# Designs tried in a protein design chat: VH-VL binders against Vacuolar protein-sorting-associated protein 25 (vps25). Part 3

Target 1, 194 residues: Vacuolar protein-sorting-associated protein 25 (vps25), of Dictyostelium discoideum (Social amoeba) (q55gd9)
Amino acid sequence: MSNQVFQFPPYYHKEPFFTIQPILNTRKKQFQMWQDLILQYCRYYKIYELDINESIKSNSVLFNNEKINRKLSREALKSIIDDIIENGFAEWVDKEKEKEKEKDKDNNNNNRVLIMWRKPDEWASLIYKWVADCGLLNTVLTVWEIQNGDDSKKQEFHQLNTTILMKSLKVLEKQSKCQTFSQDENVGVKFFSI
Below, E stands for the ipSAE of ESMFold2; O stands for the ipSAE of OpenDDE; V2 stands for 0.75 times the mean of E and O plus 0.25 times the DockQ between their complexes.

## First folded at step 1 (VH-VL)

Design d5 (from d1 with heavy chain L99R D100G Y102L G103Y S104D G105K E106W Y109P; framework fv_dalutrafusp)
Fold by ESMFold2-Fast, scan of step 1:
Structure d5 (fold): chain C 194 residues (1-194), chain A 120 residues (1-120), chain B 107 residues (1-107)
Amino acid sequence: as target 1 above (194 residues)
Amino acid sequence: EVQLVQSGAEVKKPGESLKISCKASGYSFTSYWINWVRQMPGKGLEWMGRIDPSDSYTNYAGKFKDQVTISADKSISTAYLQWSSLKASDTAMYYCARRGYLYDKWFDPWGQGTLVTVSS
Amino acid sequence: DIQMTQSPSSLSASVGDRVTITCRASQSISSYLNWYQQKPGKAPKLLIYAASSLQSGVPSRFSGSGSGTDFTFTISSLQPEDIATYYCQQSYSTPYTFGQGTKVEIK
């Protein structure tokens, strides 16, 4: 039950799925199917970031189907990712802070992408409901406690990627449902009753 | 709540040094980049550079790398833009603007601006 | 550096008109494009981020679309308070670059 393998949809085993379709209407349907597959796969394995170059180099099963001897090109994958980003389910990882301190050989070529099978507003709703249900409104929680605390252990957002969590807290702040504050390296948050 | 407040207008002569400030409040100063943007009279916006206040790491646009120094003092939540020797061509409005970390790649809020006039 | 080109440089329209401004990047910037409004004597104000996301507190008549190299900013029904210069900005990579600006005036 707990040891299930990800089930690929039937269209994953069709050769044209791995080649960008030239007809706009067909390509739009193809890109939607790639979005669905990527988001479902990442949700299943709790993958919040994909490295495009590493996925291609390692022949990741997500993008390489050995049974039919077909794989996505790096260019095709980037086009698909751009579409997913436009739809609000992904964002290129900001390499600026991480790699700007070292020489950047490919400064205009993003290779890591944040995957959001749930958008920040959906995570925001789940987190707020949990805080209310646990009687934690009007108390101070840390970001660490939301991600790693014992009380959140059975929640889907347990060990949620920090960037996605912070985006979700910003959604709540704009709704006046919480306020974040920080001192030193710690980020605290207080959630308010509606 | 969240705001950036810049120092007042400056009138200087060519060759003089100048340091202007941008004070942040209402948020964790070390969790956001501070960017400096120049706007020459009647012209558009030019990005000059940015600083990460957590470690004072800076990045400059090539045009400005040898002309200005960006710094920050996290104990008072203040970023700085400094010239060792001003030129008449430095006459402009200078804005600071906050940029989120990682994927929040937009400038909000902006400071009100510091007008620097360099003449004669 | 990534060059950002806006069209038109200026426009005049009537209150209630639909106004469209375009922005073109010299290379693909995915969806890392922001739109700012600047009124005379004031700092720029963020209206749209990540190509199509409306900033909190900004009226819904403002919208953005596009990805890659071609982007559009729209005011669905121009109001007198919308007289301003509008700038696109790519935030894909440093150095960040802005379009030259589009001045919007009312007839």
Scores: ipSAE 0.007, ipTM 0.471, lowest interface PAE 10.3, mean pLDDT 86

Design d6 (framework fv_dalutrafusp)
Fold by ESMFold2-Fast, scan of step 1:
Structure d6 (fold): chain C 194 residues (1-194), chain A 122 residues (1-122), chain B 107 residues (1-107)
Amino acid sequence: as target 1 above (194 residues)
Amino acid sequence: EVQLVQSGAEVKKPGESLKISCKASGYSFTSYWINWVRQMPGKGLEWMGRIDPSDSYTNYAGKFKDQVTISADKSISTAYLQWSSLKASDTAMYYCARHKYYDILTGRFDYWGQGTLVTVSS
Amino acid sequence: DIQMTQSPSSLSASVGDRVTITCRASQSISSYLNWYQQKPGKAPKLLIYAASSLQSGVPSRFSGSGSGTDFTFTISSLQPEDIATYYCQQSYSTPYTFGQGTKVEIK
């Protein structure tokens, strides 16, 4: 529904939600509920990367519920993120510049995480359908045009994270539905009819 | 080309230990999860767990967590499945199968080993 | 755990027939469903991934469709070499789970 602010599910206001459950089957359900919440929240605000340390330090509303005085510990959050990665909806960010910052700052490993509320295969389907619907098959598009062009402005993938977009184009390449190529500062892509 | 080659058939008695192997070739071993799948005689497929060979991180299906250990040696591109004490109920065909760690293709098992038959009888 | 249920458990059909197998998930799995073929004494072989995508090298007579909880696998014209057991598998969440299998035999 179209609300101006994100609506948290009822379980977000239950104290046990913020405490890692000791029984394995209950913990699995708890982790699925955390995955659903994190992915829905990030989708609502179009957040593609989370900074774990900053989220904890700033008492982000996603992980800190002031109404019930409960917050997720960093250890609990890391366990939940590991599970989300296992399920294919997230991955640790590994940038060359970030690696150099980590060397300088004495260990920031596993602090930023890429969030994929849609897996690359779902984005691939949405992008391909849009290209076909707009009559753009067998023409050359740039990655920039897909992300920022006027024709994509009303699409969910408008301003999609570049890493996720490139993963999605790779899905289409494996299906022989497109071919990517590098051109200066721009990546080009040509989509093919089946 | 890409190949997963498993160790040969085993005949064991209850209480014995066993370690079976899955050797990968033709690709970057550390870029793919190795999964273990059990098939009991005349029955269907059961996912047991997986390992990321780059750091030996493992995930197990709940019913297998305390029954088996999954490990890997990336220096020889080999994954392992081991039991400390076999039971007759462990009699099954065991398959290894890969999927890419950052699999954009939804955890598909595109290559499988030929299987290792494990028979446990007294 | 996500439960996967296939129907039918077995079927017999003639060469050239259209064969349809269904698979149902206990919860929505979007399009994260794969189909495998297993011939007697052999390892399973991936045929379809992401519900409807044909794996490279697999004959075009095999197809898949569906999303959410209900999925269908079709062989448009059954060939003798298609005698096998077929399995669906969800890859939405670990533990990964398979359907019980559908055995396809020729009359």
Scores: ipSAE 0.000, ipTM 0.442, lowest interface PAE 17.9, mean pLDDT 85

Design d7 (framework fv_dalutrafusp)
Fold by ESMFold2-Fast, scan of step 1:
Structure d7 (fold): chain C 194 residues (1-194), chain A 120 residues (1-120), chain B 107 residues (1-107)
Amino acid sequence: as target 1 above (194 residues)
Amino acid sequence: EVQLVQSGAEVKKPGESLKISCKASGYSFTSYWINWVRQMPGKGLEWMGRIYPGDSDTNYAGKFKDQVTISADKSISTAYLQWSSLKASDTAMYYCARPYYGSGWAFDIWGQGTLVTVSS
Amino acid sequence: DIQMTQSPSSLSASVGDRVTITCRASQDISNYLNWYQQKPGKAPKLLIYDASNLETGVPSRFSGSGSGTDFTFTISSLQPEDIATYYCQQYDNLPLTFGQGTKVEIK
């Protein structure tokens, strides 16, 4: 068994990386670097949701650098997450009531964020190729089988977050490459050759 | 104008029940938390708990969880703080307060306070 | 619970003096700290939010600074109307907690 750990880039060990930069162009570059780091880290450990409060409280190594005694403030982290959402690589999970401060404000309304280090289109392509390669076109699969079945054990999407998987199946459905349907409490899907 | 108006001063005996009110106006009552803060005579501020009137969800500080009930009535934009059996140690000024998104979730609007005196 | 400790508990200063109050959190609260002013017989009034932002309508002689666990509130030139008790408050985690307060009096 490997005891490998994620390798942080050199800029992770620079104090200014953990402080929101006051110059707009520098801040934009800093936020892009944070996006890259967060997405790479989440991909490495297969993390599809981050709890902002828990990450801060537990001193997650992603946001807390003990070597240089620096960590992201919660304000900085929320600003970075907002930027990642704007770029299409994250979405807020269901609203927490403490985030509903005004009826006309729907900004940053949850402490849990869905991380999409691959967008649904990329997952759609990977899933469809696997279905075709395994000779499963024109057969019925369940969402459970795609996530947890023996045939998908070696695929990157094995144990993929259900919300992301459903988004990915919708991409394929719009391409006429599959059709989803309800099976009691389970969702079934049939993939088509086109 | 955004305003929180609290009920008047109360003088009670130990063992009596009490319900005090905080009436909101000038904003969407169901869209903001209402917080209750206690201040004992000559002492500092203590957060007691809060309610989200939109669905009556509540959070209490551990010290107050079994001592008071926080509730709200959406139809009249009013939040309540209630005791089933008052103690002399409940003698205090009670404030309601609203957090605001644009001011760092800080309490930008406060009620004027309700003085509760519990003595034999 | 996050414990908030203020220093000093009370102070007396002359008009025009610089007054500094410190607030320490028992754990990292980032910049999720507010400062309130309470005059005798009145409800508290918000002065500073998110550690360093001045609330609208509040005089510029009031300022806040700090992040993490150590925070400072400053009145650059004390005025007679500033006689009050000042409280810090964290909103990083429930339960919300206040410092014990600092009484500011004129000599």
Scores: ipSAE 0.000, ipTM 0.436, lowest interface PAE 17.9, mean pLDDT 85

Design d8 (framework fv_dalutrafusp)
Fold by ESMFold2-Fast, scan of step 1:
Structure d8 (fold): chain C 194 residues (1-194), chain A 119 residues (1-119), chain B 107 residues (1-107)
Amino acid sequence: as target 1 above (194 residues)
Amino acid sequence: EVQLVQSGAEVKKPGESLKISCKASGYSFTSYWINWVRQMPGKGLEWMGRIYPGDSDTNYAGKFKDQVTISADKSISTAYLQWSSLKASDTAMYYCARLSYRYDYFDYWGQGTLVTVSS
Amino acid sequence: DIQMTQSPSSLSASVGDRVTITCRASQDISNYLNWYQQKPGKAPKLLIYDASNLETGVPSRFSGSGSGTDFTFTISSLQPEDIATYYCQQYDNLPLTFGQGTKVEIK
């Protein structure tokens, strides 16, 4: 999809969009609009993780609008990301079982956030439908085949982030719709007819 | 592990200057806001202001912005609250508190510094 | 500034009673509200954050609910160690503001 460019919504070119609004109801709508933009942008480019510090430092187009000379401050972006996490569309990436801490100007730690424009239960439904439609129920598939196989090439979950995929398979396991065999190296999955 | 240790009680006269301290340990001092909260005898909690030690950025509640100065020294992980001229109405318990990284709640508090101003 | 008003200002209840404290914001603060417990001579301690989330290590008898302008804090079965003053605090906007406090005593 090399010749395609993301189409920013009209509100992206309005100066107030980049300034945290002082009236609560206006700010709630502003935060919802930022959530929609971030999720749509990440979906368009298949971005599953954002490095908040690096995005700010590099003046990422997502958070810096050169045309109107406006950009989100780190504090504003952090507030927006926290709201997205509360809504269930993002999670801090754990590094060696610890969440990254917010970077300050004297501390070189970075924040990385997992972006989920579809929640695990929605991915679970899409994957299960594909397995059923392709006649693969009651057969063993590997996680690799779901992500990279020829049969999934036209599916939205092709190349899906492994963490999100595993969360989605856990949703199906809780519904008794599949069973995973191992998490150590090769993960096999058998999907069941209901 | 995380601790905020405040300086000891002070007894002062009106018009005197005072600087009290809050020493942080067990975490990255420059990565969290430090807040100052006042509690007058027998009364509730009042937020005075905060400082981000990483860049010394400050926010004050309106009634305190011209009455006190909040500062921090990164080299010794210590935050300060300072008066140039104390009033009897400044008699109170003063707490420092750390703001949580993800949410705007106070996850750790100092033990408090009692300041008594009388003539 | 956002004003936080608590009710009642004080109450006395028996061990095992359900205790409810309310907190009202002068404007919509969504769910950006915390609850703290302060025992005599001690610094405050966080109990509930983001209106309804129980802080780690806090007994399950404590709970919070509400959104917008009206919030409640509940102790489902009052224990002797719960004698304290309880404060709500909003973090929707600066300055951060606390309710005036509710003193809870055992009969």
Scores: ipSAE 0.000, ipTM 0.442, lowest interface PAE 17.1, mean pLDDT 85

Design d9 (framework fv_dalutrafusp)
Fold by ESMFold2-Fast, scan of step 1:
Structure d9 (fold): chain C 194 residues (1-194), chain A 121 residues (1-121), chain B 107 residues (1-107)
Amino acid sequence: as target 1 above (194 residues)
Amino acid sequence: EVQLVQSGAEVKKPGESLKISCKASGYSFTSYWINWVRQMPGKGLEWMGRIYPGDSDTNYAGKFKDQVTISADKSISTAYLQWSSLKASDTAMYYCARQYLRSWYKGMDVWGQGTLVTVSS
Amino acid sequence: DIQMTQSPSSLSASVGDRVTITCRASQDISNYLNWYQQKPGKAPKLLIYDASNLETGVPSRFSGSGSGTDFTFTISSLQPEDIATYYCQQYDNLPLTFGQGTKVEIK
């Protein structure tokens, strides 16, 4: 009866949205709108990493509007992503295959980006509240249990990207609310009462 | 039906200005990029830049950014390539070619017949 | 800029021969490559887009293949009207860049 899909905002169907605006103030507002769209879309589908090359080449609906025949160029998308990174909602991720630019930075190949619709400090607050509410303070939990355990299955951070989760735990460590410790297979964490 | 018609051959002296044209017909002029491509005598194709007539957005190859200006007039469905001061090295055939907005779907599918520009003293 | 290198720069073949031209990109361009034909005294004509898709109205004897950095363009049975210079062109990144061209002549 119903098909639940992401609802694009009205500005997504305006042609100038897909063309980088030449006036600085207009471009700043355009980039803020792109940030909002990208973050909301990724939140809706639980997408924590975007492959820029894959998104452009596959004509992802996020960056390609077939109704008005407008598509965001790779260069425009990279400029928008750089702005989102500066605002703290994204970070570049190295590819796991051979890293060419480790010695030759001229061959820049930043293709994957970590998307954080919630910043690590916001995830930190949600995780800590859950640990406290479940009576798990002063016990050892594994990162796997936080991500995949039965107790977290109804939490928004269930199956949260590991990189984002680790960043969030680091925020709690700075607040003296937890301590992480690692072995070769698993990362453990102990949460403290304040 | 769909066609691009370019202005006629030009013979110029170094230092002179020049503006050549590419007139579109048979399609929505504002829905396609217009590319400019240079071919020096006996040489291959070299992309100079493009314009999207719908909003006059332009892209240039770095070599040409300070040498030429690309513009368009929507009211007469015409794109232009302009030099403020010609050099002998500008002697070439110049082509215009349309490209669908999503350039990664198709290449340049309709080309003008070319404008031969000769610059000599 | 992405550099496109074609091989050979010229070739001579007989009518009915299979002709193969290669194109190499200086970096990975996936399948974002077009092939054009330019007959003497004429403007270029699009033959193949997205590395392997035949443009409407182009004879089936023309084909393209490859991905990444190495691409091939083939004429399965050369006809006299196919005598031309052929160009590859990448559209993975701006500026758009062409190969230097391959001149196909009859023996």
Scores: ipSAE 0.000, ipTM 0.424, lowest interface PAE 20.2, mean pLDDT 85

Design m1 (framework fv_modakafusp; at its last look DockQ between E and O 0.17; V2 from the best seeds 0.00; counts 0 for: pae O 8.4 > 2, placed apart)
Fold by OpenDDE, look of step 2:
Structure m1 (fold): chain C 194 residues (1-194), chain A 120 residues (1-120), chain B 107 residues (1-107)
Amino acid sequence: as target 1 above (194 residues)
Amino acid sequence: EVQLVQSGAEVKKPGATVKISCKVSGYTFTGYYMNWVQQAPGKGLEWMGWINPNSGGTDVAEKFQGRVTITADTSTDTAYMELSSLRSEDTAVYYCARDYYDSSGYFDYWGQGTTVTVSS
Amino acid sequence: DIQMTQSPSSLSASVGDRVTITCKASQDISNYVDWYQQKPGKAPKLLIYDASNLETGVPSRFSGSGSGTDFTFTISSLQPEDIATYYCQQYDNLPYTFGGGTKVEIK
């Protein structure tokens, strides 16, 4: 893991950036900037899921700037996340999947969000290109090999979130570029030459 | 609606001092830095400095240091730029411009400009 | 100080033409560049922020691109109302600095 620390943009060090702006146009710009920052940060650290409550509780550096003593409120963060979702760069994590991981959160409130700095169709294109470039068309790969294989180590989609990967593969299926199937405890994928 | 309204044109002699005002409306005055920009006739834009109306903190470009004083009156939502020891080269239009954020560099709203003429 | 070298200083084009203006920074300034339009006798107007983001209410024929040291401002189809001087500005570091401007005229 590169010992490099994410470099925050200049506006991260500005107090008004952490206060939801009342003027609509200003707020729109603010939210766009937050979207960009969140996506950049997540891309840098390969973070695919955010927990709003945990982020606030842990004083995440993404939403809490100690140098200027500013932080987003939970409500503000939620509003920003809602906007990111509206723009197609995030989705709420399904509650059913949360129940399996966290026995104790009876809270019916959406708290976890899937972050997608690339949309599934973009990921799909990258994955297909890689498969083609590697001469792996008309072969079978597992989802695990795509995520964790040595051959994909230099690819941006290496260690891609399973949910996002599956969404991306679905895009390719719709394009008749691949077929997914169950293979033991894993998912197999056959990529087709067009 | 956000508005920045500047004071009227000024004619001054060399060595004199001019003080220009910029009155704001439609937003919280203390929430945004205010910048001043100089534009000589037929020339480009030059940043002069800014003020944080909330704290009174200022930064002034080196070219104008010692001659420019930027102030803010929060009771009247008005920013001021004072330029002393006027020279013929100071003949220009002066603009106030609001930052989008605290010293962000985004100048999203501008005053109409104030013409200052320095002549003997 | 960061210098912004803008080119060309002036250009004349026909209605409907594609117009391109460039700005080169003396150092890497990421995407911290704005583009302004100034009509004669008027204050500058923000068109593009963060190198490529269109300001609210600005026509889609205006666009910006670039990162690092090289930046481009484009009018995809020049209109009569676009007669103005355009400026790039960097806000990576103080002092904020502007390009020299590009005067755009219609033939």
Scores: ipSAE 0.014, ipTM 0.535, lowest interface PAE 8.4, mean pLDDT 90
Fold by ESMFold2, look of step 2:
Structure m1 (fold): chain C 194 residues (1-194), chain A 120 residues (1-120), chain B 107 residues (1-107)
Amino acid sequence: as target 1 above (194 residues)
Amino acid sequence: EVQLVQSGAEVKKPGATVKISCKVSGYTFTGYYMNWVQQAPGKGLEWMGWINPNSGGTDVAEKFQGRVTITADTSTDTAYMELSSLRSEDTAVYYCARDYYDSSGYFDYWGQGTTVTVSS
Amino acid sequence: DIQMTQSPSSLSASVGDRVTITCKASQDISNYVDWYQQKPGKAPKLLIYDASNLETGVPSRFSGSGSGTDFTFTISSLQPEDIATYYCQQYDNLPYTFGGGTKVEIK
């Protein structure tokens, strides 16, 4: 449909943006700018997960500015991602080992990160509004129908990442606005009027 | 005291080239980006491009691509902007403006401006 | 290029009046907007950065607000020395672009 590409901000074209700054106040602004850039880029291309190793090795344009011959180091990117996680806009994939408190703290899955450029509660609101507006309250929908069905084709959550969708449905469940259930590998959801 | 001092006014013929200097004092020249801004008579401000004096790296607005060369001489703490193939529409005041090395985009110190008049 | 649509293009007000100037960006630029004052025959002077932060030495009667596409610059009580043209500037995308300016005069 469109041949447009993401337009990078001016600070992406400045050399010091790609090196962790030593002065604390400058670094805080640098990290905020990286957060803004990463979230905007991922929103533009509908990217819900990043692979740190793949991004660095493939010279992803997000982290490698060839025009000025600068790229983030893996360590710098990880530090920036850690900050985004602390601010609540990202989380590590496969962090179940930390929940289970495994003896071996060597976690080599600390490489894929879920990027929440729109948070689950915001997605939840969009989904619930759509269900209500379409007269689908008190009916059963599958998770697949929400993500991929023809009825959701025009919605922003069409083809939404499954992990984020389930988090969003959990938000609605806590609000008593839906109930999820499983049957034969399918996940169904019934939405309630409140 | 941070100062940006530009070269004096110039009168040029169409097709000529002008080179404006911007000499800095009161701060470390290589620690900041230097920008160039055009202001035609009675008009607003238009960004032309920047240079990182430490590396010599530049970026130039598309409108000026091919006609503008931005350079820096770290031995004299002086930035230069050269505009070639001058036209009457290039009659303007030209400013140099300092920008932080920390990737911000606000200009905290400006030169006094250099008036360039292009006349036949 | 991001267009910065500044309004009004000029205004006249009395000393002590509240003056409001707006800029509208052609796309979401977060808070990456600065405001400059240019007095006649002088270079621009930075007043506000990042939409709402006062530059060092700028009087508190100047303020800025906004995020996204709509930005506002305010002089709470206009003074005679505030006669100038005011510009917004975005730094979210290259090329940096300025609003068309607002000329402020005293009645």
Scores: ipSAE 0.096, ipTM 0.642, lowest interface PAE 6.2, mean pLDDT 88
Fold by ESMFold2-Fast, scan of step 1:
Structure m1 (fold): chain C 194 residues (1-194), chain A 120 residues (1-120), chain B 107 residues (1-107)
Amino acid sequence: as target 1 above (194 residues)
Amino acid sequence: EVQLVQSGAEVKKPGATVKISCKVSGYTFTGYYMNWVQQAPGKGLEWMGWINPNSGGTDVAEKFQGRVTITADTSTDTAYMELSSLRSEDTAVYYCARDYYDSSGYFDYWGQGTTVTVSS
Amino acid sequence: DIQMTQSPSSLSASVGDRVTITCKASQDISNYVDWYQQKPGKAPKLLIYDASNLETGVPSRFSGSGSGTDFTFTISSLQPEDIATYYCQQYDNLPYTFGGGTKVEIK
């Protein structure tokens, strides 16, 4: 595809796509199509977090089709996002503070969503392969070096969202393939041969 | 018992207008998009456009813009394709084909086709 | 517009032969391709949707495979009633576009 402009699929130009369908089988297909579109769009532009209210307010092209004069309502978008979360491709960013019973007056829980067009397991595999291929096993790397270093410039995970990267490293830790440790504001990682 | 039945063959002179109908039965007309496809003699299939019978919303391929009008009448469950300023190269078989809202472009039922001949 | 290049343009095979038709998209279309059969004087009929799913009522000798840019349609054991032209179609982007067709004949 062209890397300059995202090409929307044909169903994006069908009016019912923007209205939650009443028939269960049709709605399931519609939600899968919305998931595919959102994940493909975010992958194309390297978008790891969406602000739901801001996307609606700004009439983001992802959720507003001017050619057919149709747009998703906030309620419809939230239902779609909830389904994507259930499928494991997204998480509410602000939801983690809710578990602590902490009330932040500015915390709008269920407004910012982390988008994972690759799940942490897939990123973990890509990162570990790169570490092994570059001869970096049994050396200490920082999270910053994995994201921004010269050795990772050609990798898809270059400039990967920190939250997703940390989730991916936890997957590798569970497999005994790395150990993370904190040093001031920087996180170190040592990867192990298996 | 889903059926798409098209109007009969037409013979037209250059510069004329032709209007082809596609009457449906056996399903809810407003639950599916209706597409129109052109097939010139000995050639392949070319998508012309679609209509949402529920809203009247249409999308027409760039090649046919300005000459093609697609409409639908929900009282008679009939879709129409009107092609104006006819040229000899418009000689073709024209098909209507339905497309479910969630299927995005697979045409499970087609009309039988309408032959349009443009000659002097 | 996405271009769908279909090969071969025509083929002749014997009853019982395995027939393979190829379709190449000008860009990545994931699995958003369908296959149709058109017999002489008749409208096209859907055989395969979403690259590999067999439409209800279609004989199991027909199959599809592929993803990305390269797709194949196969008839595992050609029958006399399979004489037809076969078309691939992409629905990844508007306008919908079809391959040029492959005419299948029996010797």
Scores: ipSAE 0.224, ipTM 0.665, lowest interface PAE 3.4, mean pLDDT 88
ESMFold2 (binder alone), look of step 2: mean pLDDT 93; pTM 0.941

